# VHH binders against UPF0284 protein YN1551_0030, part 4

Target 1, 347 residues: UPF0284 protein YN1551_0030, of Saccharolobus islandicus (c3nj62)
Amino acid sequence: MIKEYYGAETFILNKDFAYILVIGTTDVSLIPGLTIAGATPELTHFTPAADAEYVLLGKCKSINTIPVSPTGIPTPALLTRASLSFINPLKIVVNAGSRILPKIPYIDLQGEPGKDIRKQALSMEKVNNIMENSIKLGEELSNEYELIMIGESIPAGTTTAMATLLALGYDAMDKVSSASPDNPKELKRKVVEEALRNLPTDSLQRLAKVSDPVLLGVAGTSLGFKGKILLAGGTQMTAAAAIINEFDKNKLKDITIGTTKWIVEDKFADMLSLAKQVGVKVLASMLDLSISAYEGIRAYEKGYVKEGVGAGGSAIMALVRGVSNNTLVRKIDELYSELVGSNNLHI

## First folded at step 4 (VHH; framework vhh_7z1x_3)

Design s55 (from A24z with Y107R)
Fold by ESMFold2-Fast, scan of step 4:
Structure s55 (fold): chain B 347 residues (1-347), chain A 123 residues (1-123)
Amino acid sequence: as target 1 above (347 residues)
Amino acid sequence: QVQLVETGGGLVQPGGSLRLSCTASGFTFSDYAMNWVRQAPGKGLEWLSGISYSGGSTSYADSVKGRFTISRDNAKNTLYLQMNSLQPDDTAVYFCARESGYWSDTRKPFDYWGQGTQVTVSS
């Protein structure tokens, strides 16, 4: 079961596709909620690289631990790998600006990690590199595919997404989701309010000040691609769609966001209002994880994690091809059992 | 406002036992996994134990496995840590912490912490 919003239709997804995972980091992640120093914050710099490695390999090479929370709640990369296991699409990892590089093949956009958006997120040189190279990637993919699905992995990406939407003129304050069951809105609000001071008038210069390399890489790839696009993600993808619309007013007709029910039902955010304002179509996976044998998996039903690495869009792709909820949850449980029962470090 | 308040710390002799409690308010306690973390004098934070939102799953750091037991009472909004066979090296400030999930959005696995309670193990 898939819910359709704002004219979205699932039949467009019955095509071969490539899965594109855009990864990056931002120093915004160092600002909100870093009140307690010394809680191994360096490990979180590895999240995008570890997520990409897990999707491609079924294991992480860049971290010495398994990608689960202390109580066993896994990275959304696990949901993505499970969903894509029924399809086995071409998978391409794209580095837009990650502090830690994954130990797998990737395409480099010649960007950089995002800086503090209260000052300047990206140099114009790096913004131009990301946009030019991602547009070219989209153009090249157009020779092989009529459909692509683009996912993301970037810590604190919802903060930069909110800043991006506001900088482009949308009513987005306090409407983005978070990985926790509730949303610490005050922390995001303070950073974003400061970031929005003294904005330049040029759209690309505004994005250079307050956005992040992943949003730019997603937008550029989409602008270059001639076919249909599923933006696999939550409220961050409304920001990517807003950037796309800023540079091509007719492009959103070919774009749909694929997300999770946990994002569209999030009482502490407003995904559907953001999508409506931008003018982008939305599909939501109604995947029910309550039947999982593992409490870490069922934690998603409590509002933990909710989205990332294209989990919702990947589930939609599996569901539209006839994979049942029970079959998909069984595969998620299988991969989870392998993940928590295995040492994934080899020195 | 989310609040976590630890109690039950104090001075105890080596080999002794203490039971820590953490009372939660300002959120639906039964929807969150909870953790115990400590900080010894002059050292960094050390994660000790976690418990799932239902209490059905628990996990422990090797340093406390077999000596400490985590539990919860969702009807009372209370998290517990039963500490047995205490050693001088267990001397630390003990914090309860609410789990925020995987390190995607928050940069850390815990989004709210209590003020801590001091545990001193000495003769």
Scores: ipSAE 0.381, ipTM 0.736, lowest interface PAE 3.6, mean pLDDT 88

Design s57 (from A24z with Y107P)
Fold by ESMFold2-Fast, scan of step 4:
Structure s57 (fold): chain B 347 residues (1-347), chain A 123 residues (1-123)
Amino acid sequence: as target 1 above (347 residues)
Amino acid sequence: QVQLVETGGGLVQPGGSLRLSCTASGFTFSDYAMNWVRQAPGKGLEWLSGISYSGGSTSYADSVKGRFTISRDNAKNTLYLQMNSLQPDDTAVYFCARESGYWSDTPKPFDYWGQGTQVTVSS
């Protein structure tokens, strides 16, 4: 079961597609206030590379630990790998600006990691590199595919998404999701409020100040691609759609966001209001993980993680091809058991 | 406002026991996994133990496995750490921490921390 919003239609998705995973980092993820003494976990630092490696290989090479939280909640890359295992699309990893590079093949956009958005996220040179190279990638993919699905992996990406939406004039304060079951908005609000002071008047200069390399890479790839696009993600993809609309007012007719029910039903955010304001169509996977044998998997039903690495869009792609909820959950449980073994947990 | 308050610390002799409590308010406690983390004098943060939102799954660092037991009472919004066979190197400030997903939009595994409670193991 898939829920359709704002004119979205599932029938366009039953075609061959390429899965594009855009990875990057932002120094917003390093802002202190969430840990004593300012320490950051190694798993968080390596997240984009680890997610990409897990989707392609079923294991991580850039880090020796499994991509699972201290209490057994897995990365959404596990959901993506499970869904895509029934389809086997071409998978392309795109580096928009990650500090840790994955130990697998990737396309490099010649960007850089985003800096603190309270000062300046990206130089105009790097913004131009990301946009030019991602548009070219989209144009090249147009020769092979009528449909692509674009996912993302970037820690703290909902903070830069909120800043991006606000900088482009949307009513987005406190409407983005969080990986937590509720949405601790205070830190995001403070960072974004500071970032939005003294904004330049030009849209591209505003994006250079407050956005991130992944949002730009997603937007550029979309602008270059001539066919239909599923943006696989939650509130971050509303920001990507807003950037796309800023540069091509007619492009959103070919774009749909594919997300999870956990994002659209999030009581502490408002993804559907953001999508409506931007003018982008939304599909939500109604995948039910409550039947999983594993507490860590069922944690998604409690509002943990909710989305990332294109998990919702990937589930939608499997569901439109006739893969049942029960079949998907069995595959998720199989892959989870391989990650954790009997009571093995790493941090 | 989200608040976590640790209690139960103090001075204890080597081989002794203490039970730490962490009282949660400002959120639905039963929806969150919880963790204990400590910081010894002059050292960094050390994760000790975690418990799932239902209490059905627990995990422990090798340094405390077999000596410490994590538990929770969701009706009382309280997390516990039973500490047995305490050693001088267990001297630290002990923090209760709420778990988050740390690879999507939360850059750290823990999004809220208590202020800590001091445990001193000395004769």
Scores: ipSAE 0.475, ipTM 0.789, lowest interface PAE 2.7, mean pLDDT 88

Design s58 (from A24z with K108G)
Fold by ESMFold2-Fast, scan of step 4:
Structure s58 (fold): chain B 347 residues (1-347), chain A 123 residues (1-123)
Amino acid sequence: as target 1 above (347 residues)
Amino acid sequence: QVQLVETGGGLVQPGGSLRLSCTASGFTFSDYAMNWVRQAPGKGLEWLSGISYSGGSTSYADSVKGRFTISRDNAKNTLYLQMNSLQPDDTAVYFCARESGYWSDTYGPFDYWGQGTQVTVSS
């Protein structure tokens, strides 16, 4: 089942589409500045490149496994690859500003990794590059497709999303999700409150201070694209929709967010309130992963990870084409089993 | 409020054993994966081991694989690290850490840490 909110409708999604994955990194992922040698946090810089490689190839080249937690909870790229295996759309990787570049073809927006938002996330030169080049990409995609789905991979992206929503005037404090089941909010709140001091008056300058390259790349691609858009993600995509609305007030009629039940049902966030404030339509994939044979997959039902790499939107695309929950979970388990059988699940 | 409290550190001879405990409160312990991390004098943090929310899956750094064993008792809200065949270079402050992904959104940094417990391996 797919739940529809705020006038969203699934039948418009039964079209050929391109899957666009916008990747980047931000130094917000390093606050409080902790890097642990030989640990999962050390892989945070590699996560966007590895996610992109896994979606395109079924294996990572930048690391010798897929991004997993120390305990085997996998990246949502696994869910995305499983969903898209039933469709086989064109897949395009877009680098908005990743510290580690993927070892696959990608389109480069000529951005840069985001910096500490408490000072300045991006130079105006790099903001202009990202916006210009992503708008051009959207315009070019309009020649080939009536529908695109845009996903993202950026560690700490919900912190920059919260700062972005607040900087644009939305009631967003403590409403974004996290990969953690209970979403500890105090440190995120402190970082964002500091980032919001002395904001510029110009919208693009405000985004340069507190946003991230991925949100800008998603927004620019959407602004350039003339057809229908599924923004595949959770609370981060409400921030992307807010940026789009800031620059084109009529654009949201062509945009729907596709997310997961774990995001819309997150009792420690409020994605639906954010979407309502922004004025964007929402679809939620009601996948039940509790039937999975693997504890790492069932961890999503415990509130781990929840979304990323366009997992929810990808599941929606599979579901509208008649793929059942059971069939989709079986494919997820198959792909996960291939990884554990190769003994290639280590940090 | 979330608390993680380590105990069981101390002075031990090379080749000896210690068992560290971490008692958790202020959250549903059985819903969280847990980890052990150490910091040796003058060095950065080194991740050692992780355990899934149920205890069904474990992972180890190469430096401790075969010598250290992570375990948990969800009924007692307690995480353990059994350390065998201790070496002088195992001397460090040992921290338990709750796995969050909070900063990374996919997986990543730990969101809550204990105060640490000192382990000294010396002749």
Scores: ipSAE 0.363, ipTM 0.694, lowest interface PAE 3.4, mean pLDDT 87

Design s60 (from A24z with K108R)
Fold by ESMFold2-Fast, scan of step 4:
Structure s60 (fold): chain B 347 residues (1-347), chain A 123 residues (1-123)
Amino acid sequence: as target 1 above (347 residues)
Amino acid sequence: QVQLVETGGGLVQPGGSLRLSCTASGFTFSDYAMNWVRQAPGKGLEWLSGISYSGGSTSYADSVKGRFTISRDNAKNTLYLQMNSLQPDDTAVYFCARESGYWSDTYRPFDYWGQGTQVTVSS
């Protein structure tokens, strides 16, 4: 049900934990932009806020439509909400730099939305704000928890993750995942190659040029936290782990990535190679959505979406506590039915 | 390489019907959700209809609901749009588009497009 890699162990996950969702946006998501009426490209800007709202409330307040693709493939926030419904941990939303702010309580890292990484992603002032404030958050959480799970929501985040890994010296070109089943790489590769020109020598300055606010917020929170950490995500979390390792060489012993089988088994990426290079442990949820009543949910088995909002790590948390695949899929179907029925799929 | 080729456009009278086809190659067609999008003269792109990878789920824009029917034949790698009760307002270039998934990795909801086929509804 849970597959272990590189020395990862599930017994550390049988503790109370807080779910931390770090949200942000990056202008990399606008390259190239294409506006289509009826397909709501505005959802890309609203996605992190809508995901956070959905996880906390079971509905979105920042959009007038539901968070599904034109053919009904839902946000991974739906999988996260379903998994966490069996546990009900404290949920904390952390704004690292989102263009649209969620209409729920959140902690603000005093960051900013990422800019075009081909020029400069973030000012050093905002990088310092994100790192200092997220480290403080991790330190504060250490007083209440021995375990935290950190997820993310940021469109185009695998592009910035690839740029981040390459800027830190890892063999990462074309190894990150995408939401598409076959992972089209040409645009991603071109953007990243341009971003890597004339890199600064200082690690933090490199990150300011090519990274994104969410990766920095995840890394800072992890560096500040004294207990065990499950980084809930796919190839983006290998980039977060690389940043952590850059600033604390001994920290990865307390960190495990929790992801999905769709990420680990992705023929058009290589998450496990990235994790091995960085030196981070990996757990994969072997969740089987083929039994879902809904085509939009079964699309994950076709390689759509695969991960996000901490979906894999959240499923691992439910599975390790004895929630069965069948029980989890039934809950996913229940929540999906509520989403689709409320807005007739016309977006 | 990925290719989408639309056919079946042309001139029709108001109230007439047309069936558009989109032939896909260079990828496993049965693994992808597909969509139809149009662009009328002097207007932006308008999404019309989507169909899941198996054909089990379909969706439609309000402007075409009840008049257009999307379907697919996975054995033939072909997407269809049956257009009935055509109106002058349906005059547009019609594009078939492959769905990229839920708003991740790019601002683009569709990753590959055909060149389009012209539909003109005129008396």
Scores: ipSAE 0.380, ipTM 0.722, lowest interface PAE 3.1, mean pLDDT 88

Design s61 (from A24z with K108Y)
Fold by ESMFold2-Fast, scan of step 4:
Structure s61 (fold): chain B 347 residues (1-347), chain A 123 residues (1-123)
Amino acid sequence: as target 1 above (347 residues)
Amino acid sequence: QVQLVETGGGLVQPGGSLRLSCTASGFTFSDYAMNWVRQAPGKGLEWLSGISYSGGSTSYADSVKGRFTISRDNAKNTLYLQMNSLQPDDTAVYFCARESGYWSDTYYPFDYWGQGTQVTVSS
């Protein structure tokens, strides 16, 4: 039910943990964007706030619609909420730089939304704020937990992840995933190639130019935390691991990425080679959604969405505690039914 | 590689009907949800209708509900929009769009578009 790669072990996860969700936005999400009435690139600004609200409350306050695509494919926050419902860990929302703030309690890293990486993603002042405050958060969490799971919500985050990996010297071109079943490689490649021109020599200054507030917040929290860490995500978490390794070469021994089979089996990306290059361990949830009653849920098996909000890591946490695939899918279907109500798309 | 080609646009009188077709190539059509989007002169893009990968679920914008019908033929890699009771306000370029999924990292919610087909409703 869980596949182990590069020395990863599931037994370390059978401990109490806190779920940390780092949220932010980046203007990279707007670069190829077209404005569409009813489904617009401007809605990407609401995505991190809406995801955080859904995980904590089971509903969104920052949007006036339900968090599903036009054809009923739900946010991965739904999978996260279903998985965590069997555990009920402490959940902490951390704002690294979101344009829209969630209408729930959160910790603010004093960052800012990322800008166009072809010019400058973040000021050094905001990079220093994110790093200092997230490291302090990790240190404080170390007083209460031996294990944390860190997830993320940031639209266009795989583009900034690719730029970050390349800026740090990894072979990452065309290896990151997307929410699409296949990958809009040409647009990501063009943006990233432009961003990588005129890179500064200092690592932190390179990250200020091409990264995003969420990757920095994940990395800083991890660097401050003394225990074991599950980075809940896909190719974006390989970039976070690369940042961690840049600042502490011995830290990856305590870090494992928890992701989905849809990410590790993505034929249009190569997450496992990125993890191998960085030197980070990987666990993949082999969750089978084909048994779902709902076509929107089964769309994940077609390669839609694949990951986000810590969906894969959350499923791993439930599976390692003895929750079966069938039990998890029943809970996912229950929450989906509540979300879409009597307006189920099968009609 | 991925191509979406719309056909079936043209001039039609108010109250008339048109059927738009979108032929897909370069990907496994039956694995993707598909949508119709339009852009009227001087306006932004407006989403009209979506259909699931199997054709089992459909959705419509209020402006076209009851007048337009979306359908697909997965054996022919073709998406359709049957447009009835056309009004002058339906004048627009109509685009076929492949659904990328919620929280797309480059396109929200669409990753590939056709070139569009012009529909003009006038007397």
Scores: ipSAE 0.371, ipTM 0.711, lowest interface PAE 3.4, mean pLDDT 88

Design s62 (from A24z with P109G)
Fold by ESMFold2-Fast, scan of step 4:
Structure s62 (fold): chain B 347 residues (1-347), chain A 123 residues (1-123)
Amino acid sequence: as target 1 above (347 residues)
Amino acid sequence: QVQLVETGGGLVQPGGSLRLSCTASGFTFSDYAMNWVRQAPGKGLEWLSGISYSGGSTSYADSVKGRFTISRDNAKNTLYLQMNSLQPDDTAVYFCARESGYWSDTYKGFDYWGQGTQVTVSS
């Protein structure tokens, strides 16, 4: 039910853990890629706050609607909530730099929202704040846990991930995933190529120019944590692992990426070659949503969404604890039914 | 090379009907949910209707519910919008849009749009 790559082993996950969700936004999400009269992608600013609220509360407070697409395809936060419902870990929301703050408790890294990477993503002051405070958080978590799982929510995060990997010297052009079944590459390529012009020599300065607050917050938390870490995410987590490796060459022995089969099997990306280049282990949930009663859920099998909010890693955690595919899909269907109901409230 | 091409617009009298078509190429049409969106002169975009990749599920905005019907023919790579009981305020450019999912990296989860087809409802 779980596929192991590059020396990854599921038995290391048989421990109590805390779920850490790092949220942020980037102005890369505002770069227009289509000739669309009157359209702006500003709704993406609400996604991280809405995702965090949904994982913790089972409903969103920051948006005046439910977190599904027009045809009913839900946020990956739904999969995460379903998986974690069988475990009930401590859940900690970490704000690395979100334009919209969630209406729930969170830890603030004193960062800022990322700016246009073609100019400068983050000031060095805010990069230092994110790194120092996230390292401190990881150190503090080390007193209570031997294992943590770190997920993320950041729109356009695969674009900044590709820029980050390339800036650190990896062969990453066109290898990151997208939320659509295929991978519209032309806009990402143009933005990233422009961002990579005039790169600073220093690694931290390069990250300040082209990365995002979430990647830095994930990396810092990981660097500070002394135990085992499951980075719950797709190609964005290969970028986080690359940042970790840049600052501590021995750290990846304690790190595994937990993702979905939809990311690993994405023929329009190449997650496994990115992980191999960075030197990070990968686990993939072989969760089969084709048995879902709902077409919106089965859309994940068509390559929609695929990952986010730690969906793959969360499914892996449930599966290693003996939750069956059938049981997990039944819970996903239950939560989906509640979500698409008129009141968006749990009964 | 993803392309969406709308046809079937034109001038129609109030109470009349039109059928819009959107022909898709450059991707596996049957793997994607599809949508209709319109823009009236001087107004923002308004989502109208969506259809799942199989055609088994449809959804509609309240403004068009009961008057418009979305459908698809996966064998022909074509999306349709049957518009009945047309009103002057239905005057707009109509776009078909390919769905990318929940709000991630695109406006309302749409990643590709057609160029639009003009519908004018007047005497």
Scores: ipSAE 0.553, ipTM 0.818, lowest interface PAE 2.2, mean pLDDT 89

Design s63 (from A24z with P109A)
Fold by ESMFold2-Fast, scan of step 4:
Structure s63 (fold): chain B 347 residues (1-347), chain A 123 residues (1-123)
Amino acid sequence: as target 1 above (347 residues)
Amino acid sequence: QVQLVETGGGLVQPGGSLRLSCTASGFTFSDYAMNWVRQAPGKGLEWLSGISYSGGSTSYADSVKGRFTISRDNAKNTLYLQMNSLQPDDTAVYFCARESGYWSDTYKAFDYWGQGTQVTVSS
């Protein structure tokens, strides 16, 4: 099942669509963290490239290992690939500013990796490039599609999302989710509080200081697109919707966020109040992974990962087309088994 | 708040054994995968082993596979690392770390760490 919030409607999703995956990195991912030698896979700057490769190819080329946590919890790209396997939409990878470029075809927005938001995330030149090129992409997609789904892959993206929402005037402190079952709010709060010092008056300049290339690329593509848009993601997509609303107050009527139950039910965040403040509609996939044969997959029910790479929106697209929960979980288990079995991982 | 406290380190001879413990508090231990990570003098952090929230799945770095065994007791909120056939290059500070999962929102695989316990392997 799918839950509808704030006027969201599932029947608009029964159309051909393109899946757009916007990737990037930010140096915020390096703040209050450590680099760990011997961890599998290499996280940090390789994650967006690896996620994109996995969605398109079913394997990663940019890392020499499989995209699972040390204990076998897979990237949300696996959920996305499973869901989209029942639909087979056109898949477009969009580089907004990744330090590692994926070894697959992609559209380049001529952006750059985000820097430390406590100083300056992006130059105005790169912000203008991302916005102009992503708006143009949205306009071009309007010629072929009445519906697109936009997902994201960016490490530390919930920190930049919180900073972005606060910089645009929303009550967002401590309301964003994390990949952890719990939300370590203290470190994110301190980084964001420092980042919000001395904000410019101009909205685009504020975004240049505290946002990230992926949020800008998602927003620009949405602003350029003439049809209906499913923003596939969690609290990061409320920040993207806030940017869209800042530049076009009438646009949110054509936008719905598609996310997971793990995000809307996250007791250590408040995604639904963020969506209500921004004025954006929400759909939540009620996908039940408790029936999975694998602990790594069932870890999502414990609040690990929860969202990313458009996992929730992709599940919604499959469910609305009549794919059952049981059928989806079987496909997830199949892909997971192939992924971990190839590396003799004991699960 | 979340606390992880490692114990059981010390001095051992090459070929010896040690059992490390990590006591967790401030969160529902049985909902989290747990890991062991070490840092040798003058080197970076090296991930060694992980265990799922139930204890049903384990993984090991090649450098310790067959010598180290990770386990947990969810009723006691305690993580263990049984270390056998210890070598001088196993000398390091050993950290207990709580797993945050495969990350879409940060590069860090672990969100909370203990203070570490020193293991010294020498003749």
Scores: ipSAE 0.350, ipTM 0.711, lowest interface PAE 3.6, mean pLDDT 88

Design s64 (from A24z with P109Y)
Fold by ESMFold2-Fast, scan of step 4:
Structure s64 (fold): chain B 347 residues (1-347), chain A 123 residues (1-123)
Amino acid sequence: as target 1 above (347 residues)
Amino acid sequence: QVQLVETGGGLVQPGGSLRLSCTASGFTFSDYAMNWVRQAPGKGLEWLSGISYSGGSTSYADSVKGRFTISRDNAKNTLYLQMNSLQPDDTAVYFCARESGYWSDTYKYFDYWGQGTQVTVSS
């Protein structure tokens, strides 16, 4: 039920852990495409807060609607909540720089929302704040846990991940995933190509120009943590691992990415090539949602959404503890039914 | 390249009917949920109806429920909107839109839109 790549081992995950969700926003999410018109881009500002609220509470407080598409495709936070319901780990929400703050407790890294990477994503002051405070958080968690799982919620995060990987010297153009079943690459390519002009020489200054607060918060927490780390996510986590490796070349031996089969098998991206270049181990949940009673859930098998909020890593944690595919899908269906109501697939 | 082309708009009398079509190309149509959205003069976008990738599930805004019917023909890569009992308030540009899912890279629900087709309901 779990595929191991590049020396990854599932046995290291069968121990107590804390779930860390790093949230943020970036103005990259507001950049219009030539084929995208009339959507409400400002709704992306609410996504990280709504995702965090859903994982912790089973409901969103920061939006007036439920977190599903018009045809009932849910946020990956639903999969995360279902998986973690079998474990009930400590859950910590970490604000790296979100425009909308969740209406639940969170740790603040003293960052800021990312700006347009074609100009400058973050000030050096805010980069230093995020890195210093997330490293301290990792150090503090080391006193309580031998394992942590770090997930993320940031709209347009695959665009900043691609820019980050390229800025650090990796062959990453057109290799990051998308929330759609295919991977429309034109907009991402244009934005990233412009962002990469006139890069600073210093690595931290390059990250300040083209990265995002969530990638920095994930990397800093990892650098500070002394034990084993599961980075719960897809191609964005290869960028986080690249940042970690830039600052500590021996650290990746303690790091594994936990993702979904929909990410590793995505023919319109190349997550495994990115992981191999960076030198990071990968585990993929082979969770089969085709048995779900709900078409919105089965849409993941069509390549919708695929990952986010640590969905793949969370499924791996449940599967390692003996939760079957059937049991996990039944819990997903239960939570989905509660979310969308008894008579409709969505509101 | 992804393209969505709406046809079937025009001038119609109150109480009349129109059938809109949206022809899709450049992607595997049967893998995507599709939607109809409209924009009345001087107003924002209003979502009207959605249909799942298989056509097995449909949903409607309260303003059009019972009057409009969404359907699709996956063999022809075509989305339809049958509009009955048209009212002056239905005057708008009608767009078909491809659903990206809840967690899109840039916009939440729709990643590609057609150019729109004008529907005018007047005497």
Scores: ipSAE 0.512, ipTM 0.798, lowest interface PAE 2.4, mean pLDDT 89

